Miniprotein binders against Putative (5-formylfuran-3-yl)methyl phosphate synthase. Designs and how they scored, part 7

Target 1, 236 residues: Putative (5-formylfuran-3-yl)methyl phosphate synthase, of Methylorubrum extorquens (Methylobacterium dichloromethanicum) (Methylobacterium extorquens) (q8gek8)
Amino acid sequence: MSDIVSISSARPRLLVSVRGPDEALTALRAGADLIDAKDPERGALGALPPETVRAIVAGVGGRAVTSAVAGDGTGREIAAAIATIAATGVDFIKIAVGGADDAALAEAAAQAPGRVIGVLFAEDDVAEDGPARLAAAGFVGAMIDTRGKSGTTLTSLMAAPQLAAFVAGCRTHGLMSGLAGSLGLGDIPVLARLDPDYLGFRGGLCRASDRRQALDGARVAQAVEAMRAGPRADAA

## First folded at step 7 (miniprotein)

Design N57 (from C35 with V23I A77L)
Fold by ESMFold2-Fast, scan of step 7:
Structure N57 (fold): chain B 236 residues (1-236), chain A 81 residues (1-81)
Amino acid sequence: as target 1 above (236 residues)
Amino acid sequence: SDEDVQYLIELINELMDEAQDLIRSGNPEEATRLIELIQFLIEYADWLAEKGDPELAEKLQEYIDRATEILTELQDLLSKQ
């Protein structure tokens, strides 16, 4: 059957982090809603070379929303990184926002108006006013991720009420919300109940659940199915 | 890495098989889409060969030459239908 819609009605959407156009295609063919360019070898917010990001955007060819990590720098460095990544043609740009004052946040958002998403790390102090501050600065979205490379998951660091408050705060202030951080397939039903705009995966969808190994298309397809299962039922 | 290169090669091979099947079954629009995607991935492989380990680059270049030949054959088959 022909595709009758440009936008998936399923919520939350599946974001898959890829390191090249080959993985981007694997994720697309399996049904991923968002393709995120991120280098798993360079820390929690490792930026890929701009040429690789451009290749991902070209390979996606408008068939999914794209994003890319600009990095975890400061001041002039992050401003230049945002501008560089913006030039690749991605829809959204992700930057770390911990420790920045309101003026620095506003300057970062101004580098790519309507396109910048702020990343808060679960290991850090995630302030209750985080969404409000990011919205005031001109960010389009906010998300929580983890710095831990394996074994440390979002759900082990933050309780459900805290995650729910974050998602609600984003909604109240008109931000797109995302949750990520060493998530596995089993986390989908639990986190989907919080109704974020997207759930972000890398390691849980790779071979051997290792974020440095190749993306597994079958696992991506399983995640898509789990997210599109429909309304969540109460526990028996 | 060797594993990343092998993954790319396997993906391109899988897409080529799928494109050939689509041509045989009379789905030229989807076949055209896959052929364009295959061409893009071959170009990406060439870029990786230029940037990567020389030993890995030699293996990739041999594969790229073969893949380009097969891509040309698929384009010729598509033009017949």
Scores: ipSAE 0.051, ipTM 0.559, lowest interface PAE 6.8, mean pLDDT 83

Design N58 (from C35 with T68A)
Fold by ESMFold2-Fast, scan of step 7:
Structure N58 (fold): chain B 236 residues (1-236), chain A 81 residues (1-81)
Amino acid sequence: as target 1 above (236 residues)
Amino acid sequence: SDEDVQYLIELINELMDEAQDLVRSGNPEEATRLIELIQFLIEYADWLAEKGDPELAEKLQEYIDRAAEILTELQDALSKQ
């Protein structure tokens, strides 16, 4: 396993959400840093079948950090989903955490210690103590994503000071931080300045900017180049 | 979708061509890497067919068979080095 928060860099890492091992290889060859297994047909946190996740992990072959969505259920349902996805061999597992109490968060994290990332949705109120609560529960990371369709991006829903506070809160409590939500290439210069550990993409890197269309390797390569330009674009 | 099936076929063909070039140019380590990736994609395609996508299975069959034959030839060539 890799711990991405320990890697010092002038830029955040690029996370690309893929629907199968074919897209995983396309993203890997184009320079993606993290490969995320996610079903675009099933909303913001659609879980792929475990066999598909295993095929993605095998195809990546340790050449990038891998993650997979377990979903947004509650209680025993999410616990079973986490255990199932953990068995595929992915490095990290993503679950929705909005509205859960501390006991529920701790139970979820305990299903895969050191591997669970909590997803908060920008459309909900993102509590200032969110990172602290996730860290106390045993999560390894936190990220913000959107539920909405294209045209309602992360930056239209949350102001830069709020996003900066989230990233800082994650750093303070030893969590990886991620930002995602209908992002396009133009969002990279702005969000890179906030210094999250990763930026997450799907639709903005697909043909016709449609999250249900095939991943476009040329767009992934453009995102990689934009990430490399990173915070250094601002000379202040 | 039909586009997704076509994309998978195109990717398999691209990797096959690259693997053949690597074997011919004397890069067996890189060729072995691509051979393993192609094998996983073939197994993934077979799994999708078994799990109830008959249209995907039918469209992929020619490419799956060709890829399996080329993989065998590449593995044989590599083992003789």
Scores: ipSAE 0.005, ipTM 0.244, lowest interface PAE 14.5, mean pLDDT 79

Design N59 (from C35 with Q61A)
Fold by ESMFold2-Fast, scan of step 7:
Structure N59 (fold): chain B 236 residues (1-236), chain A 81 residues (1-81)
Amino acid sequence: as target 1 above (236 residues)
Amino acid sequence: SDEDVQYLIELINELMDEAQDLVRSGNPEEATRLIELIQFLIEYADWLAEKGDPELAEKLAEYIDRATEILTELQDALSKQ
């Protein structure tokens, strides 16, 4: 067998949020395209300790793209968090951006040039110019996630035309696009049809569909299969 | 947590079995890669033990000692190929 695992470049890609290197290897072995370091005990954008993120990066060993959340802070706090997470060696760093002005966005992106992804929450008003503003500030990606993790899914909060407009806006401005938010396997056909660069999962791939339970490798494998099968003809 | 520690132990055991099979089948490069990953996970388990319940730390320490012994045997076997 080869030491190098081939990663699929087909769209959309599967992003799996993990709480440690053990789950990272489970997700990687099951075929996940992106491994995201995130603390499920600390809300939608809970940062893991930097040593845990370094452990995830080391465990993945370049076999998948990695990302980590830096949090939902502002000013000096978020700048310091971005720098801390950047030092772990992850490919991308995710921060919340919903209320920030253009100067704050530019300052945040400057902490890790070429590596920062902005997270917008579906519960907030996702502005049409969001992707344009993030691109102008120096972000490399934008995504939508949900704050609530108790059964309120992205698809219950935002209609398909709104999600399609977001994905198109990202593409127009040269941003990577992601969609996440309490997604289950059943959401894959509809969201894949919108052609984002990735779909992000945590709870839907854990035991009992509980984001605080252990990641289930069989569910990750099912998600990988569903992503590669593409959207069904009748999914809209 | 108990569940997180048990999950990590199970994953290390699975990777150990795979590494042993690769050593026996004559695939030293892939075996070396897995051995490096196992060593890393053992070091991570040691770090977790210091943050967790003392009872779990004791159980994990005993497991780490046994896992380290097996890993050393695998490294020795590879060096003689």
Scores: ipSAE 0.000, ipTM 0.280, lowest interface PAE 13.3, mean pLDDT 81

Design N60 (from C35 with A57I)
Fold by ESMFold2-Fast, scan of step 7:
Structure N60 (fold): chain B 236 residues (1-236), chain A 81 residues (1-81)
Amino acid sequence: as target 1 above (236 residues)
Amino acid sequence: SDEDVQYLIELINELMDEAQDLVRSGNPEEATRLIELIQFLIEYADWLAEKGDPELIEKLQEYIDRATEILTELQDALSKQ
């Protein structure tokens, strides 16, 4: 599937959440590593219509890794949503996992083997065994995000030791790790120190830092440069 | 590990310089954001100090104490605006 999990990288990768193929092309042309299909009008894990996700995948044309949100439902609802999003051709599918038991997690992962990433919300008190449980269930990745997108950021909700433990737990269990949650450009060198596989952005890369406004290609390009510089950038 | 410690110290110093500049130029919102990020990095450095080599721990701890003092001064300056 994707080489992102297998490749040893000196820097985290940039994930940009887009609401349509036009924003996907903007992010791709600016140098984003991952293009994530997500509807900002439908909460933190709003699924886009499958036809919109297909258009995003087609527009990207294999030039970047793609992912899409399937949602935050439970049982039969989430299983059907995963299957629907899997059919669009995205590389990875993201679902909320906070309240699910082990059987439900295994059932969800089985809907798209090798493609499902579990999303934990910082507001919900991330369990220490989260990465271990997701790995045991067959997930390929885990990430932390926030529900609130106005002022409250990931670093305001979780202490550095908690985030470092999460990333280390993912590495220990062979999971791809991601960090997101109302991040801005200034968060990049800080969170890069924790060595996640990717950092996820939406609002911080939009006009007026408003996730409901249009994606700003210049801000995406600035994020790409910051990712490349990383925590150990040369003094220029 | 020694190289990582040095880069972390340099990053915190760069962010502190930027925060001080923003306070002086009257940009309290962004200064507050950078102060939060610096505090996060200081906490991360402290966590590394608990887990790392004894020699690197001493160097980190000395820096953390000084950085915490400077951060407190910046927070106090912002509260007076």
Scores: ipSAE 0.006, ipTM 0.452, lowest interface PAE 9.2, mean pLDDT 81

Design N9 (from C35 with E29R)
Fold by ESMFold2-Fast, scan of step 7:
Structure N9 (fold): chain B 236 residues (1-236), chain A 81 residues (1-81)
Amino acid sequence: as target 1 above (236 residues)
Amino acid sequence: SDEDVQYLIELINELMDEAQDLVRSGNPREATRLIELIQFLIEYADWLAEKGDPELAEKLQEYIDRATEILTELQDALSKQ
C-alpha cells in the first residue's frame, strides 16, 4: 500500500497491457507510462497467474506504474482474487464492475484500499452515475474498455458526449480516468482531447495488430510520440 | 481555453482534409475510419459548446454546422464508391 501512486498528469499517459516480464521490459524501454498485467488468451479481463504478475513487478523495478487485472468474477471469488493480486506488489488492481450493487462495490474496494480501478464495458449500458458510485465505494479510478477484440473500437461503441461525461464525472469525484478498447494509433489525438488520465492499448501495439501476437516495441514508441506530439505538445 | 478550442478546430480541419483526399483517391477503408473520428470530434465540440463560455459557444456552433455539412457530403461520396 506504501507504493500507491497517482498517474494524473497534464497529458494522458500510455498504458500498455503485457502478458509477461519480457513484454513489460519492451513497453518500458519504448516509454510506456503504465505497465498492465493482463492475459490476452482469457477474454477482456484475463488475469495472469500471480507468479507472472510478481515477475512483471520485479522486472519493472519501480521504473513505471504497474497494474494487474484481478478478473471479472463475483462475490467471494473476486474478493480473493483482489487480495491475491494486491500481494504481488502492483500499484493498481483492475476489476469489472458492471451489474454490481453498492455493497459489492464497497466490499471489493475494501480488499485493497486506495488501489482498485473499476472497469466498465462499452458494450454494456454505462450508467451516468458510474463514477459517483465507484468513488462512493472507495475506488481510486474508473475506466471504459471493450469486450470485443475484433476491431470494433471504443469510439464506434460510445458517442463523444458519453465518453466526455464519463471523464468529467471521474474528475468531479476525484477518480483517475482511463479509456481503452481496441484502440489504434489514430485514436490517440482524438481521445486525448477528452483529457483522460490514461489511454490503454494491447492489440493496436502488437505485431499484425493481433492482441495474441508479440508486443511491437516500435509501435509502442509511436504511441508514446503520439501522446506527446499532439497539437498541444511542447514540440508542436 | 481559447487555445484548446482552436487546437480542436485545427485537428478536425486536418482530419477532414485527409479524409477528402482519401475519398478522392479511392481508399474507402481509411476514409471511413477518419470520417468516424471526425464525427466523434464534432460531437465532442458540440458537447463543449454546451459547457463552455457563451462567446466561444456561438463561434464553435457556427463551425460545427459547417463541419457537419462537409462530413455529410463526405459520407454521401463514400457511400457511392
Scores: ipSAE 0.259, ipTM 0.671, lowest interface PAE 3.8, mean pLDDT 83

